# Designs tried in a protein design chat: miniprotein binders against Catabolic L-serine/threonine dehydratase (CHA1). Part 35

Target 1, 359 residues: Catabolic L-serine/threonine dehydratase (CHA1), of Saccharomyces cerevisiae (p25379)
Amino acid sequence: SIVYNKTPLLRQFFPGKASAQFFLKYECLQPSGSFKSRGIGNLIMKSAIRIQKDGKRSPQVFASSGGNAGFAAATACQRLSLPCTVVVPTATKKRMVDKIRNTGAQVIVSGAYWKEADTFLKTNVMNKIDSQVIEPIYVHPFDNPDIWEGHSSMIDEIVQDLKSQHISVNKVKGIVCSVGGGGLYNGIIQGLERYGLADRIPIVGVETNGCHVFNTSLKIGQPVQFKKITSIATSLGTAVISNQTFEYARKYNTRSVVIEDKDVIETCLKYTHQFNMVIEPACGAALHLGYNTKILENALGSKLAADDIVIIIACGGSSNTIKDLEEALDSMRKKDTPVIEVADNFIFPEKNIVNLKSA
Below, E stands for the ipSAE of ESMFold2; O stands for the ipSAE of OpenDDE; V2 stands for 0.75 times the mean of E and O plus 0.25 times the DockQ between their complexes.

## First folded at step 15 (miniprotein)

Design B2 (from w9 with S80V; at its last look DockQ between E and O 0.83; V2 from the best seeds 0.00; counts 0 for: SAP 70.278 > 70)
Fold by OpenDDE base, look of step 16:
Structure B2 (fold): chain B 359 residues (1-359), chain A 89 residues (1-89)
Amino acid sequence: as target 1 above (359 residues)
Amino acid sequence: SDPEVQKRIDEFRKRVEEVWKKAQELFDKGNTEEALEILFDLYLEIMKFWEETGDLRFLEIAFEVLERILKLEEEARELVLEEWEKREE
């Protein structure tokens, strides 16, 4: 593709006794450093083509994430020579602001958190454009079918790589991925459905404690929204999952694991030191199961054999440095983070049928 | 309309068809990446003229090239699926 790269599927050896063969899908090798290049790139391309049919307006791309989504949008726009505006929260690290800006995107700093930045984008930026001249392309970080379709290309590549390596798909006993809003997960499911594998290969969705909306939604039996996100995994830090994510998880009996922030950061640092690749907490959450096979086996409900294969999606990300991870770990050691009781920290989202009306 | 701009538009329309033909030939030989690359290079060239002129006709032609790129990507995916199905039989 012109907006994302084919990434390698490589066997990785975790320390200790091998309980299974782990393969990593290295989405850190994407143009934006994360899997979001697939879905967001696809959304932008498809949207651009749709706009072309009207022939009267020029496209402008708008995003509201100071993380991997905003950077993916900006990177895709740089590659496609499209104008891009990203609204980032005030809490966005200068390094990320600069990284987004260095793509040529316009960066506006507004709002304390993503929802406020998104509101500002819609009300103060997109509503002020000349709609006769400009057609806006809004980039949601995860909740768009074109994003899921773009992410599903990961499964096309996995199937091809397994084939080329003469590996039977029957040896694949699970796929591990991080779950934020569910965009990556939805893409994986759609890709597996394409090959008739969605009922055969269980997914283990991994979240961090304090943003485990998916886990909580599954336990309650309906989608929930968190009032506050307390996890350091800011890229997983969504208050909601997509409706599609909940539906797929019920249909395919997707497993859910929640890892403590401290354990995830320790895994990030461990992996970074062992493999010389800086890992974000979201990616570290998935990789944690490679280091802790008992957690994985418990989630799968079965023991793994030495010849069984587990694929871990190394989803990538650019938000953290080694120093950021070290500082985070030090902060966690000093602060008794008050465990917010989950019972008081969620609401039921109003079934606002967000009619994705094409504005 | 500036006659020079119109001439450039007509030249690009011709080049789109020529490059598309080459891309299809490359794709049929299994050189999907090269097929996508030559189309993308043409896209970027057209987009430069859009940036310089602001003429939406360049943008229209450029997005037609993007549509053709997506078509080849979809065809490539279908080939992977077909090859998968043949092994499970």
Scores: ipSAE 0.841, ipTM 0.940, lowest interface PAE 0.6, mean pLDDT 91
Fold by ESMFold2, look of step 15:
Structure B2 (fold): chain B 359 residues (1-359), chain A 89 residues (1-89)
Amino acid sequence: as target 1 above (359 residues)
Amino acid sequence: SDPEVQKRIDEFRKRVEEVWKKAQELFDKGNTEEALEILFDLYLEIMKFWEETGDLRFLEIAFEVLERILKLEEEARELVLEEWEKREE
């Protein structure tokens, strides 16, 4: 694709005794540094083509994320030569503001939190465009079918790479991915469905404690919304998952693992030391299962043979430095982390999406 | 309409068909990346004229090229699926 790369699927050897063969899908090699290039790029391309069919207005792209989604939107627009405006919260790191601005996108800093930035985008930026000549493309970070479709392209690539490496799909015993709002997960499921593999290859969805909305929703048996997000994994830090994510997870009995921030940060730093790649906590959460195969086996409900294959989606991300991770780890080792009761930290989100199932 | 702008539009429409044929030949030979590259170079060239003139006809032509790029990308993925389906038999 012109907006995203085909990324490698390569064997990763973890130090120590490994009980299975791990393959990484290197989404860190995407133009925006994360898998977000796939779905957000696809959304922008398809939206632009749909707008052109009326022949009367030009597209402009709008996003309200100071993280991987906003950067992916800006990167895609730089590539496609389309106007892009990103509104980011005041807490957004200078490094990320600079990265987004360097694509040529307009960056507006407004709002203490994402919701306030999103509101400012909609009420003070998008509603003031001349709708007679401009049609806006709003980029949601994860909850859009064109985004999921774009992400699903990684499964086409995985199938192709397994074949070229002469690997039978029957040896693949799991796919590990981190779960934030669920866009990546939805894309993986849709790709697997295309190949008749969604019932055959289990997915292990990984979160960090403090933003484990997926895990909590599955345990309760309905989608929940967290009142507070307390995890350092900011790219996973959404208060909700998409309704489609919950439906897919119940349909395919997706496994869920929650890892502590401290353990994820230690894994990130360990991986950087051993393999010279900086990764953010969302990616480190998935990689943690490569270092800790007992956790993976417990989630899968079976032991892994030496020739079994597990694919880990190295989702990428560019929100942190090694220094950020080291400082966070030092802070955690000096303080007790308070335990927040799950019942005190969530509500049931407003359900405006039509339920596709009925009794 | 401005005769010079109309001349450029007519030239671009002709070039789109010529580049499309070359891209299809490259694609058929397995050179998908090169096929997409020549289409994308044309897309960006047309987008510059859109930006200079504000004439929506350039934007229309550029997005027609973008749609053809998307079609080739879909065909490439469909070949992977077709090959998979044959092996599952």
Scores: ipSAE 0.843, ipTM 0.944, lowest interface PAE 0.7, mean pLDDT 88
ESMFold2 (binder alone), look of step 15: mean pLDDT 83; pTM 0.787
OpenDDE base, look of step 15: ipSAE 0.839; ipTM 0.939
ESMFold2, look of step 16: ipSAE 0.774; ipTM 0.921
ESMFold2 (binder alone), look of step 16: mean pLDDT 83; pTM 0.778

Design B3 (from B1 with E33S E74A E83A; at its last look DockQ between E and O 0.86; V2 from the best seeds 0.00; counts 0 for: sugar tag NTS 31, pae E 2.6 > 1.5)
Fold by OpenDDE base, look of step 15:
Structure B3 (fold): chain B 359 residues (1-359), chain A 89 residues (1-89)
Amino acid sequence: as target 1 above (359 residues)
Amino acid sequence: SDPEVQKRIDEFRKRVEEVWKKAQELFDKGNTSEALEILFDLYLEIMKFWEETGDLRFLEIAFEVLERILKLEAEARELTLEAFEKREE
């Protein structure tokens, strides 16, 4: 593709007795360093083409994430030579601000968190453009069908790579991915549906404690929104999942695992030292199940055989350095972070289908 | 309209068809990556003229190239799907 790379599917040997064959999909090798290059790149490209058919306005890309989504938008725009503006929260690390800016994107710092940055983007940036000359492309971090379609290309590549390696798809007993807003998960499901595999290959969605909106939504039996995110896995720190994520999870009986922040950081550091690749906590959450096969087997409801295959999506991410991970782990050892009771920390999202068409 | 700009637009329209034909030939031979690369190189060249002139006609032509890239990518996915289905039957 033009906006994303074909990534390798490689066998990974975790320490200990091999209970299964693990394969990693290395989405850290994407242009933006994460899987978001697939979905966000696809969204931008398709949107640009749609705008071109109207022939009267120039596209401009707008995003509101200081994390992997904002950087993916900026990177895709750099590659496509499109103007990009990213509004980032004030809490966004200087390194990430600089990384986004270095793509040639305009970076505006506003809002304490994503929702405030997003509000500022819409009200103070996008509403001030000359709509006669400019057609805005709004990039949501996860909740767009074009994003899911873009992410689904990962399954096309997996199927192709399994074929080229003479591996039967029937040996795949699960796919492990991290769940934030559900965009990656939706893409995986759509890809599996394309091949008639969505009912045959279970997904294990992994979250961190304190941002486990997916797990909570499944337990309650309806989508919820967290009032506060407490996890250090800020890239998973989405207060909501897409409606599509919940629907797919019910349809295909998707499994849900919640891992403690400490355990995820320890896994990130362990993997980083073992393989010399810095792993973001969101990616570390999925990789944790490779190091802890019992958790995976419990989620699947069955033991794995030695010839069974589990695919782990190494979703990537660029928000953390080794130092950031070490500092996070040190902070967790010093602070008993009070566990916020889930019961008081969620609301039911209003069915306001924000018709994104009317902006 | 600057006659030189119009000449460049006409040249690019011609090149789009020539490069598209070559991309299809490469694709049919299984050289999908090379097919996409030559289209993308043309896209970037056209986009440079858009950046320099601000003329939306360059942007229009560039996005036609982009649409052709997406078409080949879609066809490549379909071939992967067909090959999978034939193996599972």
Scores: ipSAE 0.814, ipTM 0.931, lowest interface PAE 0.6, mean pLDDT 91
Fold by ESMFold2, look of step 15:
Structure B3 (fold): chain B 359 residues (1-359), chain A 89 residues (1-89)
Amino acid sequence: as target 1 above (359 residues)
Amino acid sequence: SDPEVQKRIDEFRKRVEEVWKKAQELFDKGNTSEALEILFDLYLEIMKFWEETGDLRFLEIAFEVLERILKLEAEARELTLEAFEKREE
């Protein structure tokens, strides 16, 4: 595609004696440095074509994330030569502002946190465009079917690569992915459904403690929203998952694993030291299961044989440096992260409360 | 100018069909990456004229090329799925 790359599926050897073969899907090689290029690029391309066909207006792209989603939108627009405006919160690291600006996107700094930046985008930027000549494309970070469709293309590539390597898909005993808002997970499920594999290959969704909305929603039996996000893994730090994510997880009995921030960041630094590649905590959460196969086996409910294959989605991300990770770890060693009781930290959306009666 | 812009529009519409034919030939021979490359080089060239002139006819032609890029990508993925389904049968 013009907006995303086919990425390699490569064998990864972790230290110690693993009972399975691990393959990484290298989404860090996407144009934006993360899987977000697939879904956000697909949304932008398809929306732009539809806008041109539906009317005589030109498309213009709008995003409100100072992280991987905003950078993916800007990168896709650079490749498509489309106008892009990204509103980012005031806490957005200068490095990320510079990266987004370097694509040619307009960057506006406004709002103390994501919701305020998003509100400013909608009320002060998008609502002031000339709607007779411009039709806006709003980029949600994860909750859009065109985003999920774009992400699903990684499964086409995995199937193709396994065939090219003469590896039977029946050897694949699990796919590990991190879960934030659920867009990546939804794409993986949709891709597996196309090949009749969604019932055959279990997914292990990984989160960090403090933003483990997926895990909590599954345990309670309905989607929840967290009032506070306390994890340092900002790429996973959504307060909600998509409704589709919850429904897929129930339908396919998806496994959920929660890892502590300290352990994830230590894994990120270990991976960088061993393999000379910087990764974000979201990616490190998934890789942690490659280093810790007992956690993976417990989640799957079975031991892995030596010729079993587990695929880890190395989701990428470009918001962290080695120094950022080292500083985060040092900060955690100075202060213990407070334990917040789950019952006090979340709310039930009203729509899902009524769904309790139909369970 | 209006007459020069119209000439360029006519030239691009002709080039889109010529490049599309070549892309189809490359695709049929299994050269998918080359087929997509010539299409998106043309897409970006047309988008440059859209940006320079503001004439929506260039944007329309460019998105016709983009749609053909998506069509070829979808066909490539469909062939992969067909091969998988046949192997499973």
Scores: ipSAE 0.542, ipTM 0.850, lowest interface PAE 2.6, mean pLDDT 87
ESMFold2 (binder alone), look of step 15: mean pLDDT 83; pTM 0.781

Design B4 (from v3 with A80T W84F; at its last look DockQ between E and O 0.86; V2 from the best seeds 0.81)
Fold by OpenDDE base, look of step 15:
Structure B4 (fold): chain B 359 residues (1-359), chain A 87 residues (1-87)
Amino acid sequence: as target 1 above (359 residues)
Amino acid sequence: SDPEVQKRIDEFRKRVEEVWKKAQELFDKGNTEEALEILFDLYLEIMKFWEETGDLRFLEIAFEVLERILKLEEEAREKTLEEFEKR
């Protein structure tokens, strides 16, 4: 693809006696350093093509994330020579602001968190463009069908790589991925559906405690929204999952695991030191199950055989340095972070019928 | 309209068809990445003229090239699916 890279599917040997064969899909090798290059790149490209058919306006890309989504949008626009504006929250690290800006994207700093930045983007940036000259392409971080389709290409590559390695797909007993808003998960499901594998290969969705919206939604039996996110895994820190994520999880009996922030950071550091690759907490959450096969087997409801394959999506990310992880771990050792009781920390999202008003 | 700009537009329209034909030949031989690369190089060249002139006709041609790229990517995916189903 022109907006994303084919990534390797490589066998990984975790420390100790492995109960299964682990394969990692290395999405850290994407142009933006994460899987978001697939979905967001696809969204931008397809949107540009749609706008071209109307032939009257120039595309401009708009995003509201200071994390992997904003950087993926900016990177895709750099690659496609498209104008990009990213609104980032005030809490966005200078390093991430600089990374986004260095793509040639316009960066505006506004809002305390993503929702405020997104509101500012829509009301103060996009609403002020000359709509006669510019057609806006809004990039949501995860909740768009074109994003899911773009992420589904990961499964096409996995199927091809298993074939080239002479591995039967029947040996794959699970796919492990992190769940934030559910965009990656939806893409994996759609990819598996394409091959008739969605009912045969269970997904284990991993979240961190304090942003485990998916786990909570499954337990309650309906989608929920967290009022406050307390997890350090800020890239998983979506207050909501997509409706499609909940529907797929029910349909395919997707498994859910919640890991403590401390354990995830320890895994990130362990992996970083062992393999010389800096891992974000979101990616570390998925990788944690490679280090802790009992958690994985419990989630799957069965023991793994030595010839069974588990694929872990190393989703990547660029928001954290090794120093950030070390400082975070040191902070957690010093502070008992009060666990907010989940019961008071969620609401039921109004069914925002996103009227795609065809303007 | 600047006659030189119109000449460039006409040249690019011709090149799109020539490069597309070559990309299809490469794709049919199994050289998908090379097929995508030559189309993307043409896209970037057209986009440079858009950046320099602001003429939307260059964007139109460039996005036609993107649509052709997307088509080859979809066909490559379909081949992968067909090969999977034959097992």
Scores: ipSAE 0.854, ipTM 0.949, lowest interface PAE 0.6, mean pLDDT 91
Fold by ESMFold2, look of step 15:
Structure B4 (fold): chain B 359 residues (1-359), chain A 87 residues (1-87)
Amino acid sequence: as target 1 above (359 residues)
Amino acid sequence: SDPEVQKRIDEFRKRVEEVWKKAQELFDKGNTEEALEILFDLYLEIMKFWEETGDLRFLEIAFEVLERILKLEEEAREKTLEEFEKR
């Protein structure tokens, strides 16, 4: 594609005794540094084509994320020469604001958190465009079928690469991915469904404590919304998952693992030391299972044989530096992270949504 | 309408067909990435004329190229699935 790259699927050896064969899917090599290029790029391309068939208006792209989704939208628009405006929350780090601006996108800082930035985008930016000339393309960070379709392209690539490496897909005993709002997970499921593999290859969804909406929803048996996000994994820090994510997880009995922030940061730093790649906590959460195969085996419900294959999605991300991770770890060692009771930290949003009939 | 702009539109429409034929030949030989690259280069060239002129006909032609890029990507995915199913 012109908005995302085919990425390598490469054997990864973790230190210690031999166990299963681990392969990484290197989404850190995407144009925006994360898998987000796939889905958000696909959404923008398909939306632009649909708008242009009307023939009377030109597209402009609008996003409200100060993280990987906003950067992916800006990067795709840079490649496509399309106008892009990103509204980011006030807490967005200057480094990320600068990276988004350097693509040529307009960046507006407004709102204390994502929902306020999104509201500002819709009411103060998109609502004021000249609708006679411009058709807006709104980029949701994860909850859009075109986004999931774009992410699913990584499964086509995995199937191709396994064939090229003379590896039977039947050897694949699991796929590990981090779960935020569920866009990556939905794409993986849709790709596996295309090949008839979704009921054969289990997915292990990984979250960090404090933003583990997926795990909590599965344990309770219905979708939840967190009141407060307390994890350092800001790429996973969405208060809800998509309804499709919950439905897929129930349909395919997807496994769920929650890792503590401290353990994830230590894994990120360890991986950087051993392999010379800087990774975000979201990516480190998934890689943690490569370092700790007993956690993975417990989630899968079986031991892994030496010739079993497990694929870890190295989701990427560009929201932090090594210094950020070291500072976060130092802060945790000086003061414990507050413990918030799960029962006190969520609501059942399906009863409070404005359009329950469509869910 | 400006005859010079119309001539340029006609030239791009012809060139889209020529580049598409070449891209399809590359794709058939397994050179999918090169096929996409020549289409993308054409897309960007046409987009620059859209930006310079404000004439929506350039944008229309550019997005026709974008559609053909997606078509090749879909054909590649379909071929992968067909080969997987034949195992």
Scores: ipSAE 0.738, ipTM 0.917, lowest interface PAE 1.3, mean pLDDT 88
ESMFold2 (binder alone), look of step 15: mean pLDDT 84; pTM 0.800

Design B5 (from B1 with V65I; at its last look DockQ between E and O 0.83; V2 from the best seeds 0.00; counts 0 for: other shape alone 3.627 > 2.5)
Fold by OpenDDE base, look of step 15:
Structure B5 (fold): chain B 359 residues (1-359), chain A 89 residues (1-89)
Amino acid sequence: as target 1 above (359 residues)
Amino acid sequence: SDPEVQKRIDEFRKRVEEVWKKAQELFDKGNTEEALEILFDLYLEIMKFWEETGDLRFLEIAFEILERILKLEEEARELTLEEFEKREE
């Protein structure tokens, strides 16, 4: 592919007694260091083609994430030689700002959090362009069908890799992925639907406590929005899931697991030391189930056999260093951070306001 | 319009058809990645001229190449699906 890489599907051996065969899809090997290269790259390409067919305007790409989505947009634009502007929150780490800027993207620092940065992007950046000369491509971090389609290519590759390794798809008893806004999850579902596998292979969606919007939405029986995110897994730190995510989860009886921030950071550090690859908390949440098979079996509702296969999506990410993970763990040991009670921390999204709010 | 720019546009249009034909031949032989690479190399070359001139006609040609790239990627996916279905039957 032009905007993303085919990533390997490799067997991994977690410490302890193996209850199943684990395979990792290494999305950390994407150009942006995460799966976001697939979906956001696809969105940008399709949008550019559409703009060119319909108009006499030059495309410009706009994003509002200081995380993996903003970096994926900037990286895709670098590869495609397209102009890109990314608005990042003031809390965005200098290292991430520099990474985005080093792609050649324009970086504007504004807003305390993603929603404010996104508002600034729309009202103060995109609204000031000459619309006769420039057609804007807005890149949402997760809530776009072209993003989901782009992410679904992961399943095409998994099917090919299983075939090449002479593995029957019937041995796959689950796919584990992290859930933020649901974009990765939606892509996985769409890919599985393409192959008639969506009813056959259950997904286990993993979130961190304090960002568990998906889990809460499933428990309540309707989509919710968190008022405040308290998890350190800021890359999972979306206040909302897509409507499509909820619909798919109900249709295919998707499983939901919530892991504590501390346990996720410990898993990130453990994996980093074991495999010499720095893992973000969002990716660590999914990998946690490889280290803790009992949690996985409980989510699946069945024990795994030794010849059963579980695929874990190593979704990647580039925002954290080993030092960041160590400092996070040390901070958690020192601070009993009060967990905001979920009951007071959610609202029901208004149906008609596609407020494609922030990941 | 600068006659030299128009000449370059005409040359690129010709090259697009030549490279497309070669890409299809590579694709039909199962060399999908090589097919995509030669198209993308031409895309990048055209995009350089867009950056230098600002002439939207270069973007038009470049984005036509992107559409052809996406078409080959879709065809490759369809082949993967067909092979999967034949194995599950």
Scores: ipSAE 0.852, ipTM 0.945, lowest interface PAE 0.6, mean pLDDT 91
Fold by ESMFold2, look of step 15:
Structure B5 (fold): chain B 359 residues (1-359), chain A 89 residues (1-89)
Amino acid sequence: as target 1 above (359 residues)
Amino acid sequence: SDPEVQKRIDEFRKRVEEVWKKAQELFDKGNTEEALEILFDLYLEIMKFWEETGDLRFLEIAFEILERILKLEEEARELTLEEFEKREE
């Protein structure tokens, strides 16, 4: 597409013992550095076309994220030559503010956290536009059908790549993706549905402890809202999932894995050391299952044969540097501990039970 | 309306028809990426005139191109699905 790249699906060899064949979908190669280019680009293009149908107004794009969603909106608008304004919270790192500004988007710093930035966008920015001349396009980070449709294009690409590599889809025994608000997950499900694969290929949704809204919603049997988010995985740190995400997960019996922040950061650093690519914690959470196949097998409920294929969505993200990851790890343990090649991690519900009794 | 602006609108309308035909031919031969690129190059050229003039007629033409780009992407997706269904047989 003009707003996103077709990305590679490539075999990934993880060091140590691995029983299955892993393929990564490299969404880090998107124009915005993440899969968000697909859905947010699609939303912007479709919204712009709808606006032009009345012939009276021009579109302007508005987002309230200092992370991957806001950067994807700004990147798509740079490509399309559309005006874009992004309101970001005060804690947003200068590096990210600069990256968004370098696209040509206007960046306004306001609000202590996302909700305050979003309120400022709606009440102080969007309400002041001349609605006789301008029609706003509001970019939600994940909860919009046009966003999900755009994300679903990665499944078309996966199907194409499996064919070109002469791989039967029947060899694919799982897809691993991180889950924040559920937009990526919804897109994967919709793509799989298009090919009749959604009830044949299980998805393993990965979260970090402290922002595991998806896991908790499945356990409770209804969508929940967290009152506080305590994980370092800021791109996964939403207090809610979309209702559609919950319904898809129940319909297709999607598996849920929760990993500790420390283990995710160690995985990010290990991956960078071994493959020379910097990844953010949301991506590292999914990659953790490639390093720890027993966690993956437990989630799938079966052992994997050596020729089984598991696809990991390397969702990308452009929010951190190696320095950021090292600082986060140091804050969790002593400096100088080297990146460990493999960690032995299991499903987290046992740890939560122990915390209740110990505290 | 400004005669110079109207002349440019007429010229772009003609070029859109020519580029549209070429893009469809490229797409039919399997050259989807090239088809989208020639459409998008014209889109960007027209958007410059929208930015310079503020005349919504340029925006209208540009977004008609954008709609065609989405349509070709949809057609490419349908082709991929058809190929998948044949392979599963």
Scores: ipSAE 0.829, ipTM 0.941, lowest interface PAE 0.8, mean pLDDT 87
ESMFold2 (binder alone), look of step 15: mean pLDDT 78; pTM 0.694

